# VH-VL binders against Probable nicotinate-nucleotide adenylyltransferase (nadD), part 16

Target 1, 199 residues: Probable nicotinate-nucleotide adenylyltransferase (nadD), of Chloroherpeton thalassium (b3qyz5)
Amino acid sequence: MKKIALFGGSFDPPHYGHFALCTLTRELFSPEKIILSISKNPLKGSANAPEAHQLAMAKLMAEELGKTGPVFEVSDWELRRAGFSYTIETLRHFHAIEPNAELLLCIGEDNYQIFEKWKAYQEILQLAHLVVFARSGTQGEQQSSRIIPPERYTWVQLDLPLSSSDLRREIAEGQDWQAKMPSSIAAHIAAHRLYQNEK
Short names: E, the ipSAE of ESMFold2; O, the ipSAE of OpenDDE; V2, 0.75 times the mean of E and O plus 0.25 times the DockQ between their complexes.

## First folded at step 4 (VH-VL)

Design S45 (from F7 with heavy chain T30D E31S A100Y V101A A102V G103A T104G, light chain F96W; framework fv_fasinumab)
Fold by ESMFold2-Fast, scan of step 4:
Structure S45 (fold): chain C 199 residues (1-199), chain A 121 residues (1-121), chain B 107 residues (1-107)
Amino acid sequence: as target 1 above (199 residues)
Amino acid sequence: QVQLVQSGAEVKKPGASVKVSCKVSGYTLDSLSIHWVRQAPGKGLEWMGGFDPEYGETIYAQKFQGRVTMTEDTSTDTAYMELTSLRSEDTAVYYCATGYAVAGPYYFDYWGQGTLVTVSS
Amino acid sequence: DIQMTQSPSSLSASAGDRVTITCRASQGISNYLGWYQQKPGKAPKRLIYDASSLQSGVPSRFSGSGSGTEFTLTISSLQPEDLASYYCLQHDSYPWTFGQGTKVEIK
């Protein structure tokens, strides 16, 4: 196809921040597909959901996104591999499946700032165009990496102060968290008592 | 060009803590991926943990979880590895090791000289 | 955890000999394997990365081969300065794991 956008993350849990990034990507780039690629959590010992529930919640998010427009899909390819996957391996996988598509790799500004430290970052730039989501009050585009050519990335301004780690804490503490994600995902968390340290 | 210089030998009692330093020169610490590897006398190499720049996180071997902390002070270009609740089997030479993240392989282009930590009564 | 097993655990050979060391992974690691040389009393030094790529500055008598689960390090013409222990390291998945080492001695 023409363009395929990739969002990598643990989706642990997915939230309206992910929703906003995905819908904005669709509006700006008109991709044929947007793929939510589920990553393994490298921090063993964290209070995280089991991988089966990460997958289930990502699928619920893709279902909700699908109500707003074109094809949203979930990939569990990284979860099925032995060991942790680097982004270059995931990109090679999708390039092999869709060799004629342009890949859009969606990342946050924090990751963009250290992109030159990523494994095989030069090859990533050959395989994918970066879509960088930037927050107000962080380093500006002019202060970002000079090494990445301007034609290899698009800068997108979006402020939405939601994080999965904050949500896991809020759920564990019994705070008001349910409005920060689609209700289907909130129901899944409640039904399975996810992110409860005790109780 | 990169050089890693570690702190000197330490002798500790069981139950104590040790903090080994690794001073970076020839490049800035924030552009490197620092890992820690130990070697007990007469034995092989054991990976303890390190910074993964792609994930932006420090990863520890499960064996050391709860006892090891790896930190960096970019103002002094110094990395640290602190190991607590020391046992006799922690007697080892501790190495810091790194590569240029931009060069590709994150594992070990450059090594410190090693720090001998002896845990004895 | 991925277990790395080296063979032999030690060997003794003469200058000019061809020496081969094998490393086996308990599961597939693609080409995410390096070989390291450690001389007595010194820190290790990388010889090979990505299973078969020679590190800059390392003599061409060293070579690596293999993929998946079986890997070899070859020294085509052993020199006295090659007296050392040799280690493989997998970096396919965390925790990274070393082989137990192979001690190479010169007659």
Scores: ipSAE 0.013, ipTM 0.513, lowest interface PAE 7.4, mean pLDDT 83

Design S46 (from F7 with heavy chain A100W V101S A102G G103Y, light chain S30D D50A F96W; framework fv_fasinumab)
Fold by ESMFold2-Fast, scan of step 4:
Structure S46 (fold): chain C 199 residues (1-199), chain A 121 residues (1-121), chain B 107 residues (1-107)
Amino acid sequence: as target 1 above (199 residues)
Amino acid sequence: QVQLVQSGAEVKKPGASVKVSCKVSGYTLTELSIHWVRQAPGKGLEWMGGFDPEYGETIYAQKFQGRVTMTEDTSTDTAYMELTSLRSEDTAVYYCATGWSGYTPYYFDYWGQGTLVTVSS
Amino acid sequence: DIQMTQSPSSLSASAGDRVTITCRASQGIDNYLGWYQQKPGKAPKRLIYAASSLQSGVPSRFSGSGSGTEFTLTISSLQPEDLASYYCLQHDSYPWTFGQGTKVEIK
């Protein structure tokens, strides 16, 4: 019966879209833990934050989320692994820690549509129940034609108002960005001049 | 049936660039990814890189990082591999091969015919 | 990087012989291994996926086995058309790595 929800992502930077997904997951599934699992960016370049700042911002997001309920944790397990880490490896890790917990894997609809291309996706479906967040215009018309059985996922409608990649570009271009995330994270970005053109 | 058709042989001088194409038929590039593998004359196969759908990014082998760019044009179902700053040791047959697909769940089910790139002064 | 070592590097055998090629990974790769056949002057062709699953259309004389770090490709009754180089590939971790290849020649 114990549920643990996993949100994998680079959180580069975290924003109110992540905040909304996490709080909705808590309300709908009542998990005992919601883990923000920080993924490695194998193509991290100058447009991306260094790993230390990625971790710091994710912790700030978890702290802000924690003010609404004390179930949020950050995992840097993927960042500490040598080489690349896939979702199946993260799920195996958490399953080993909590063998009797039901794992909820939270993904966007775009990832759901290509899920069968993920490493060991059939094993993922044995280890975790998918929670798929979809935009309001997507009504699951193709759900029954996918190879993922309906009992292995829950479809949740929620528009993602923000994109981290768009946000990085907006910050670099000096556009209005600070209201799109908790102020603690905006302050961290400004203080460390993250995502800025340095010349 | 998936088929991959590559562009023709190229002869380049050291320091030049080459761009090899791989046209996909039978599936679309929205449904499968392409990887690139090369083989120097008389040598074994060497993985260069390819699109990873779980990360949403193209991953390159370290020795080619900074010299190789792999792109896909979904409107024409054509993948490209561009290698810059060519050296004599880049002389090889370059293959495209299918990556992960929901319809072919394991890598390298289909291969292009290969493109010979010769780098000589 | 995961190193893939094949043995032998080359072999010669007669038609009808049983041929075994081994592939060793420097670390555990579960069953994320494929076997590929390359005939002279041709593109490679997949024979085995998931360490032991036979590719559709490949003759049943080919089989794969193993998991973790030790893998084998077996040709139960070698045919003249099997003259080729054979490669294992791990796709467990980036960068993906091929074995150095095994040349199979018919006596």
Scores: ipSAE 0.106, ipTM 0.646, lowest interface PAE 5.1, mean pLDDT 85

Design S47 (framework fv_fasinumab)
Fold by ESMFold2-Fast, scan of step 4:
Structure S47 (fold): chain C 199 residues (1-199), chain A 120 residues (1-120), chain B 107 residues (1-107)
Amino acid sequence: as target 1 above (199 residues)
Amino acid sequence: QVQLVQSGAEVKKPGASVKVSCKVSGYTLDSLSIHWVRQAPGKGLEWMGGFDPEYGETIYAQKFQGRVTMTEDTSTDTAYMELTSLRSEDTAVYYCATGYGETPYYFDYWGQGTLVTVSS
Amino acid sequence: DIQMTQSPSSLSASAGDRVTITCRASQGISNYLGWYQQKPGKAPKRLIYDASSLQSGVPSRFSGSGSGTEFTLTISSLQPEDLASYYCLQHDSYPWTFGQGTKVEIK
């Protein structure tokens, strides 16, 4: 059965953490496609990038990932919707397009621990196998949600000290941030003065 | 035990901005999901916005979109809520509230509230 | 937006009475509902989460029930210290919305 992996997020900005998660997913699961599904980010002044730049940077990330191997794609389906889309709606969308594929939903450990709070989480477990990225040395797997059956998720240890929130702050403060993402994305941020504090 | 301590009361003119702070102690700010709730005098509670771990970002109620900004300074464990273009109907007590990172949908802890009065 | 309607808006009851407050959602919210108590001059405090789970440290006389669109908070034996306003909150869909509140007085 073919597999399609989904990475949901704002990619605001994308960074080497996303790069590492995507390449590791490729190595572990050999999916036919890895889709970066972009979620909407409400306009928050200069703290977040406009949706057009969010999409542009995600495409740059997919292009860089593509240089290393199998097909990486960006989906702007959620961005094109009138309101916020929940993960269940995104999964229904991709299941309708590829009804014979096994969907892999890639999430972080924090999201896994509160997964039963997700809208229609039981239906999500029907549509997708969870790939949970956890920090090395955590007790997360032992403390995992009692609601999610063990056969519905795979636990992956990966400790990366990178976050988009920290990067937005570092860019705004003029710190040395460019080494934390592919140069094409860093150039895009610099050229368009993204994440700058509006004085 | 988690404690949230908010900044003091403020009086503002219509059209001004206010920035309310919420200092976290007993836990690290980056492990909490901070939300903001307001209450007009003699009225009920109104959710303004907060961090959503499923989306990985802060979500604002549409009524406040474009006027509210919620930020965090992890170096001082302080969260902020800034509301611009103040109107008389923004007179309210503003609360910060939080759940843990793993249970962000529950308001386990609340700040004491900050009264913001908007008058001409 | 999901509208949360509470009833009654206010009530007055005697110590030892059974008090029931209802909360109705304008659409299905599964069990994504909490109940909050706000005493005069104080910040709110959570009593119930996931519609029926009692918060640690909250007296067992408080209980919640319901799913979908109909929810109830019950105080089995009202005490003087229960004088407060009570609010339901749905956290199924954004924006999160509170009920208008129920003021409980004892006398």
Scores: ipSAE 0.006, ipTM 0.467, lowest interface PAE 10.0, mean pLDDT 83

Design S48 (framework fv_fasinumab)
Fold by ESMFold2-Fast, scan of step 4:
Structure S48 (fold): chain C 199 residues (1-199), chain A 120 residues (1-120), chain B 107 residues (1-107)
Amino acid sequence: as target 1 above (199 residues)
Amino acid sequence: QVQLVQSGAEVKKPGASVKVSCKVSGYTLTELSIHWVRQAPGKGLEWMGGFDPEYGETIYAQKFQGRVTMTEDTSTDTAYMELTSLRSEDTAVYYCATGFGELPYYFDYWGQGTLVTVSS
Amino acid sequence: DIQMTQSPSSLSASAGDRVTITCRASQGISNYLGWYQQKPGKAPKRLIYYASSLQSGVPSRFSGSGSGTEFTLTISSLQPEDLASYYCLQHDSYPWTFGQGTKVEIK
């Protein structure tokens, strides 16, 4: 069966943490396609990049990833929708486009721990197999009050020292940030003065 | 961004009813789970009820059962909380808030609060 | 109903101090706990969800820990703007219940 992996996020900015997760997903699951699905940021403020730049940087990340192997794609479908877009709606969208593909939904451990609170989570489990990325030193795999069937998820341990929130702060404070992402993305940030708190 | 804007302060007599509104902007009401929380002067927070996505319906705290009704008007993106048979102990600031929801689209937004004073 | 008890009810600390607030549930609630900050005259804001996950936009000096029945909110280096009341909320079972609050004053 054809597999398509989905990574949802604001990519604000994308960094080597995203690069590592995408590369690891390719090695473990051999998907035919990995989609970087740009999500709306409902807490977006002056510290965040405009949506056009989130899209541009995600495309640069996909281009860098594409140099290493299978086709990486960016989806701006959520950005084009009115209002909130829940994960179930994004999965329905991709299932409609590729009805014979197995969808892999890539999420972090914190999202996994509250997954039963997600909108239509049972339908999500019918449409997609969860790939859960966990850091070492966290509580690890834990049974919830509603047991997610073991056949519906894969647990992957990976330590990543990078976060977009920390990067936005580091850029604003003039710290050494450029080595934490592909140079094409660092150049885009510098050229457009993104994440700068200056007049 | 999501904003929750509530109706203005109310003064009511014991036995009356009050209906507080919460207007949603930035997104449609149908995308949100709205909850209501109150806070008596100088006291802590108290959950009154809210929409449960799993059941597809609104759940009320038993303390308010029979006196509270939470409704939504999707055409105006406005949520309402109506409390009847008011007592002096119902004097409080009433907040609408988004409940715990789905990530990455979950968020925590609160209205500015509506002071309801119940006095004779 | 699940009872949530916070300790202490109030505290005073200096800028730069490490502050710890504890929340105890009367029965197991797994990790279904959030922490909220309420500054004087303002609506509450969520700091922590699912016991230990930091809300986007919240300063990294705030952290949450614990599971089951004992939970802790830590402020690693107290700032003047942290003057507020702090509340835990369990959302494991209906009705959702808040702790009584902890008032943090900065001296």
Scores: ipSAE 0.006, ipTM 0.449, lowest interface PAE 9.4, mean pLDDT 83

Design S49 (framework fv_fasinumab; at its last look DockQ between E and O 0.38; V2 from the best seeds 0.00; counts 0 for: pae E 4.1 > 2)
Fold by ESMFold2-Fast, scan of step 4:
Structure S49 (fold): chain C 199 residues (1-199), chain A 120 residues (1-120), chain B 107 residues (1-107)
Amino acid sequence: as target 1 above (199 residues)
Amino acid sequence: QVQLVQSGAEVKKPGASVKVSCKVSGYTLTELSIHWVRQAPGKGLEWMGGFDPEYGETIYAQKFQGRVTMTEDTSTDTAYMELTSLRSEDTAVYYCATLYSGSPYYFDYWGQGTLVTVSS
Amino acid sequence: DIQMTQSPSSLSASAGDRVTITCRASQGISNYLGWYQQKPGKAPKRLIYDASSLQSGVPSRFSGSGSGTEFTLTISSLQPEDLASYYCLQYDSYPWTFGQGTKVEIK
């Protein structure tokens, strides 16, 4: 059975936390490919990078990940849609393209905790198997959740060491941020003066 | 039992602001996605805005954008809707409600409504 | 914005009658539609969610059907207590929009 893993995120900017999640997913599930799906947030403000730069940085991240092994792809499908886009729509899109593939939807523990509030979450569970990245020490309690059947998800222990929100603040403040992402992405941010807000 | 209890009726002059509260009891506010709906006397229901948990953001209807602010105080399990620059057309009953809900708990909780009258 | 049009705007029927209210969306909304009942002086109450799912505690005489752009709410045997206004709500995309309402009166 062919597997395709989907990582949804704004990649605003991408960082080593994303890198670690992607490489671990490849190691554990051996998918045919991992898709970095750029999420659209129509509510984003001036603190966020323009969509063209989100796409450029995601492509740089996929290129860096590709150096560790195949196959990583970037999808800008959500960015090309008008208005709000939800995970169910993205999953329907990829299921239509690859109807015989098993979709793996990679999400964080915080999203898993509110998953039943996501649009059409029961249909999501029919279309995809959840890969939930959980912080150390919380798996036992959350794994016993009655809301999502245990056969519909896999727990993966990995603390996410970085956040894009913290990075945007650190860049704006001129802190030492460059070591927290691949150098190609850091160079792109510096060259285009991204996330440079009033201090 | 889960209840949404709203603040009492308000009478305001044109140009004033009003802030309606909605206290959640019997459940945690953060586990409910609260929306605000209004109804002018003798008229139909109008969606004003609400919290979208997948986006983690509050979405406002464009008609109210710039005049409405919806906030939550998780320490008191109370949601608020503030409407500024009031006009006579804003005279309505304002409801808080759990319009956004999913399986297996398709919640349908409504506040009792708060009448806001805007008159000179 | 997605416009929701209900038909009829009002109706009068006798106890025991089968009543059908329709709701039309200006664009496809899949099954993201709910039906609400509002009795005089009361807050609305959900009858149907996801176009056809009956809300817990709602009498079985209420049913919903449809998908895409055409939806119906049916009351199979109208009761006096069903005197109310009925509204459809689309929650497919923002802003969420209600139909204009249908007032149901007993003859």
Scores: ipSAE 0.464, ipTM 0.776, lowest interface PAE 2.0, mean pLDDT 87
Fold by OpenDDE, look of step 5:
Structure S49 (fold): chain C 199 residues (1-199), chain A 120 residues (1-120), chain B 107 residues (1-107)
Amino acid sequence: as target 1 above (199 residues)
Amino acid sequence: QVQLVQSGAEVKKPGASVKVSCKVSGYTLTELSIHWVRQAPGKGLEWMGGFDPEYGETIYAQKFQGRVTMTEDTSTDTAYMELTSLRSEDTAVYYCATLYSGSPYYFDYWGQGTLVTVSS
Amino acid sequence: DIQMTQSPSSLSASAGDRVTITCRASQGISNYLGWYQQKPGKAPKRLIYDASSLQSGVPSRFSGSGSGTEFTLTISSLQPEDLASYYCLQYDSYPWTFGQGTKVEIK
C-alpha cells in the first residue's frame, strides 16, 4: 500500500526544521509523496505573512526538497475553502482522492499532547497513522496518550530548536536569521519585506 | 460531571485591571478548550477569545487585543482571563466555557459567570 | 468580520406552537454554526452544533437547519420551560460572533 505523508500548518516561514522533518519522514516511511497543506491564518492583520506569500514560500520549500528526493507537493485546498478547515476535514479530502493510500499525519509533540482537543480526533485516528515528532528528553513510551492506541502512532525523536514564531521575531528585530532557511526563502522574505513591524 | 467554577464578583475603578479565574474539574485543561464570553447587563453574548487546538494558540477578538490576556495553569487546572484598562463599558458577566470543544464528546460546559462592575 | 443578524429580536408564543428563529450571516459560512439557549439568570447552554446536530441531552423538539448564509432554529412544540433567550454563534472564522439574540416569551 502506498503511503502519503501530510504536514499541516502555516510554515510561516519555512525553516530547516521543517526540512529535517520532511527528510526524516521520507527516510522512515518512504511515502510516495509528502503533501504540505497550507492552513489559513487565524487572524487578519497579524504579524504573519499574507496567505499568498505563505503559499509562495511553501512552493519554494517544495522546490528545495525536490532537489534531494521525491516530489514534495503543496496543497492550497484549505486556503481555497470558505472558513476554517479542521484537520479531520483535510484528511477526509485527501482520503477521498487517494482512498487506497495510507495517510500519515505528521504532527509535533505539542499537538500530540492536546490531541484529544482536536475535532473528531477518533476519526482522525481511523483515517491516518500519526507520526509524532518529539523533542529530545521525552520518551514516547512514558508519554503514552490515554486516547491514542500504540498501534496508531509512531514516535520519532527529533529535537530541532527552530520555530517560525522565533524567526518572525528575529526578522522583525533585524537579527541574523537567514541561515535558518534556504536562501530562496530568505530572499523572498527580504524582497517582500515580510514580518516587519509596521507599528 | 465536568464543572467550571469561576471566581467571585469584582468591583473595579476605571483604568484598573481584573483577573477572573475558571477552575476546571471532572476533566483537565489538557482535555478542554476554554473560551471566554461576556454579557453586559440586558445585552447579548460577546465572544472574547479562546484556545484553538488546531492552531495551538489562544485567539483573541480584535476588540480586546492589547487589553486581554488568557492563560492556563495546568497544574491547578485553572484558566484565567485578565482584562486591563477597564472601562464602564466592560461592566458585564464574564463566562468561561468549553465552546465547541471537539468530538466525539462535544463538550458544552459553562462557568457560573463572574460579574465585573466598573464604576467610578 | 462575519456579522450574524438574528431575527426576530423577540417573540411571544403559546405552548405547543411552532417557533422559528433565523440567523443570517453577512457572508457564506460552513456548517460551523451553533445555537445557544440562555434562561434568565443562568449561563448559556448549547442546543445545536454544526448547524443541525442536536447537543446531547437536548429535547428533540429543537432542531437546526440551514446553509450558506441562512440558518434556522426550530422549536416544533414550544414548552413553558423554553422561556429563554436564544443566540446563534458562528465559529467558521475568527472572530467568532454571536447573533443579537431572540427573547422567547410564553403566553
Scores: ipSAE 0.499, ipTM 0.822, lowest interface PAE 1.2, mean pLDDT 91
Fold by ESMFold2, look of step 5:
Structure S49 (fold): chain C 199 residues (1-199), chain A 120 residues (1-120), chain B 107 residues (1-107)
Amino acid sequence: as target 1 above (199 residues)
Amino acid sequence: QVQLVQSGAEVKKPGASVKVSCKVSGYTLTELSIHWVRQAPGKGLEWMGGFDPEYGETIYAQKFQGRVTMTEDTSTDTAYMELTSLRSEDTAVYYCATLYSGSPYYFDYWGQGTLVTVSS
Amino acid sequence: DIQMTQSPSSLSASAGDRVTITCRASQGISNYLGWYQQKPGKAPKRLIYDASSLQSGVPSRFSGSGSGTEFTLTISSLQPEDLASYYCLQYDSYPWTFGQGTKVEIK
């Protein structure tokens, strides 16, 4: 059965944490395709890059990831939607395009902890298998497993202390941020003066 | 028995601000998804914004963005809606409610409403 | 923004009548539509969620149908206590939007 993995996010900016998650997904699940789905951020403000730049940087990320295996693609479908897109809508879209594919939905531990509160979460579980990237081991998994059947998710322990929010602050403050991402993305940020003068 | 109890009626001048409270009893505020709806006298319902569990944050209707702030105080189980730069068109009854419909949020609880009157 | 158009804006019907209220969305909203009842002097109350699911405690004379862009609330046998205004709400996409309302009077 064809497998397609989905990573949602703003990638604002992308960093080596995203690369690690994508690479590990490729190695663990061997999906035929990994889609980086650019999501709108409901809290987006002056500290965030414009959506066109988020899309451009996601494409640079996919190009860099693709150097070791050409399974990465970028989707702007969520960006083209009116309003903010729920995950169930994104899954319905890709299910309609690839009805015979097994969808893997890749999420972080924090989102897993409140996953049952997501719109139409039961339908999400029917359409996709969750891949949960978590810093916690069995303790975090045990606390959450009371709600989601164990056959509907895979727990992947990975402690990556990188975040786009921290990077946006570090760039604005002039800290050394370039080593936390591939040089093509760092060059894009610098050339377009993204994330400058946050306050 | 879950109950949403709102603060009392307010009379304000144009340009002022109002902060309406919504106290949750019989349940934990953080387990609810509180939204705010207003209704001008003799008019229909208008969604202003609310907490969305999937985003983990509050979403504001664009019409009010920049003038409205919605917050929660978990120590008192109280939600707040603050509307600034009031105009006569903001005269309305303001409701807090559990409008979000996703498991387990099939709750249907409404506050009693708070009348805010903006003079002139 | 998604516009919700209700029809009719008002109606007057006798007890026992079948009443139908429609709501049309300006674009597809799947089944993410609720129906609300507001009796005079009271806060609104949800009757239907997800287009056709009856809210707990709502009488079975209320039913909802439709998907996509056209939705219907039906009251199979109007009762005196059904005097109210009725609103649809789409919650497919932000901003969430109500229909303009339908005022139902008993006569």
Scores: ipSAE 0.319, ipTM 0.733, lowest interface PAE 4.1, mean pLDDT 88
ESMFold2 (binder alone), look of step 5: mean pLDDT 91; pTM 0.939

Design S5 (framework fv_fasinumab)
Fold by ESMFold2-Fast, scan of step 4:
Structure S5 (fold): chain C 199 residues (1-199), chain A 119 residues (1-119), chain B 107 residues (1-107)
Amino acid sequence: as target 1 above (199 residues)
Amino acid sequence: QVQLVQSGAEVKKPGASVKVSCKVSGYTLTELSIHWVRQAPGKGLEWMGGFDPEYGETIYAQKFQGRVTMTEDTSTDTAYMELTSLRSEDTAVYYCATSGWEPYYFDYWGQGTLVTVSS
Amino acid sequence: DIQMTQSPSSLSASAGDRVTITCRASQGISNYLGWYQQKPGKAPKRLIYDASSLQSGVPSRFSGSGSGTEFTLTISSLQPEDLASYYCLQHDSYPFTFGQGTKVEIK
């Protein structure tokens, strides 16, 4: 059965943390496709990149990842929708396109701890297998809800000290940031003067 | 049953700050999304902001951005809404509301907290 | 911001009457709309979610319909206890916005 992995996020900006998650997912699960699904930023503030630049940077990340082998794709389906896009809607969309594929939904440990707050989370568990990336090890799994069946998720340890929100702040403050992402993305940020309004 | 119990009425001077609490019982705060809605006397409902669980951040309505802060204390299952630089037009009943177990918006409401701002 | 407009702003009807309240969104919101009842001096209570789903414990005389930009709340047989203000809410996009409200009075 073919597998399709889905990474949802604003990629605002993408960084080496995203790169590591994507390459590890490829190595552990051998999916036929890894989709970077760009989420709308509900804050839409001056600290965030315009949607056109979110899309451009995500495509640059997919290009860099593609140099390493497996098929990486960017989906702008959520950006094209009017209004808020719940994860269940994105999963229904991809299930409709590839009804015979197993969907892997890649999320962080913090999202896993509050997963029952997500819209239609039981339907998400029927449509997708969760891949949970944990920075703190297995302690969070021991403290997780009894509601999510253990056969519906895989726990993966990966220490990632990078955050898009911290990067936006570091760029705005003129700190060293360029080495934390592929050079093509750093060049795009510099050329378009992104994230420089928090002074 | 899920219950939201809010702090008591408050009277403030213009320029002061107010912090309203919302205690969750019958369920845990970590499993609910809390939003805040206000209603000026004789007026309609106005959404102020709330936690978006899929985004992982609190979203504020533009009108209140910079004056409002919404926080949670999971150790006491209590959510807070703090509004600063109060004006007479901030006189209103302030409500907390939640999505419940399934993330459908505003299925449970607190009883409301009247905040009166007068000189 | 998505603007929600309700009509009528107020109405008076007799017990047993069929009452309809309309809510219009300034842009498409799919089915991401709820209806709320607020009795005098009390907190609001959700009646309808996802445009047409009846909240558990709410009497079956209440129903919702519509999608996209036009929505209706119907009370098939008005009861004295239904004296209240009714509000629609869109949660399709931030900021969430309420309609201005419809005041329902019993003759």
Scores: ipSAE 0.372, ipTM 0.750, lowest interface PAE 2.9, mean pLDDT 86

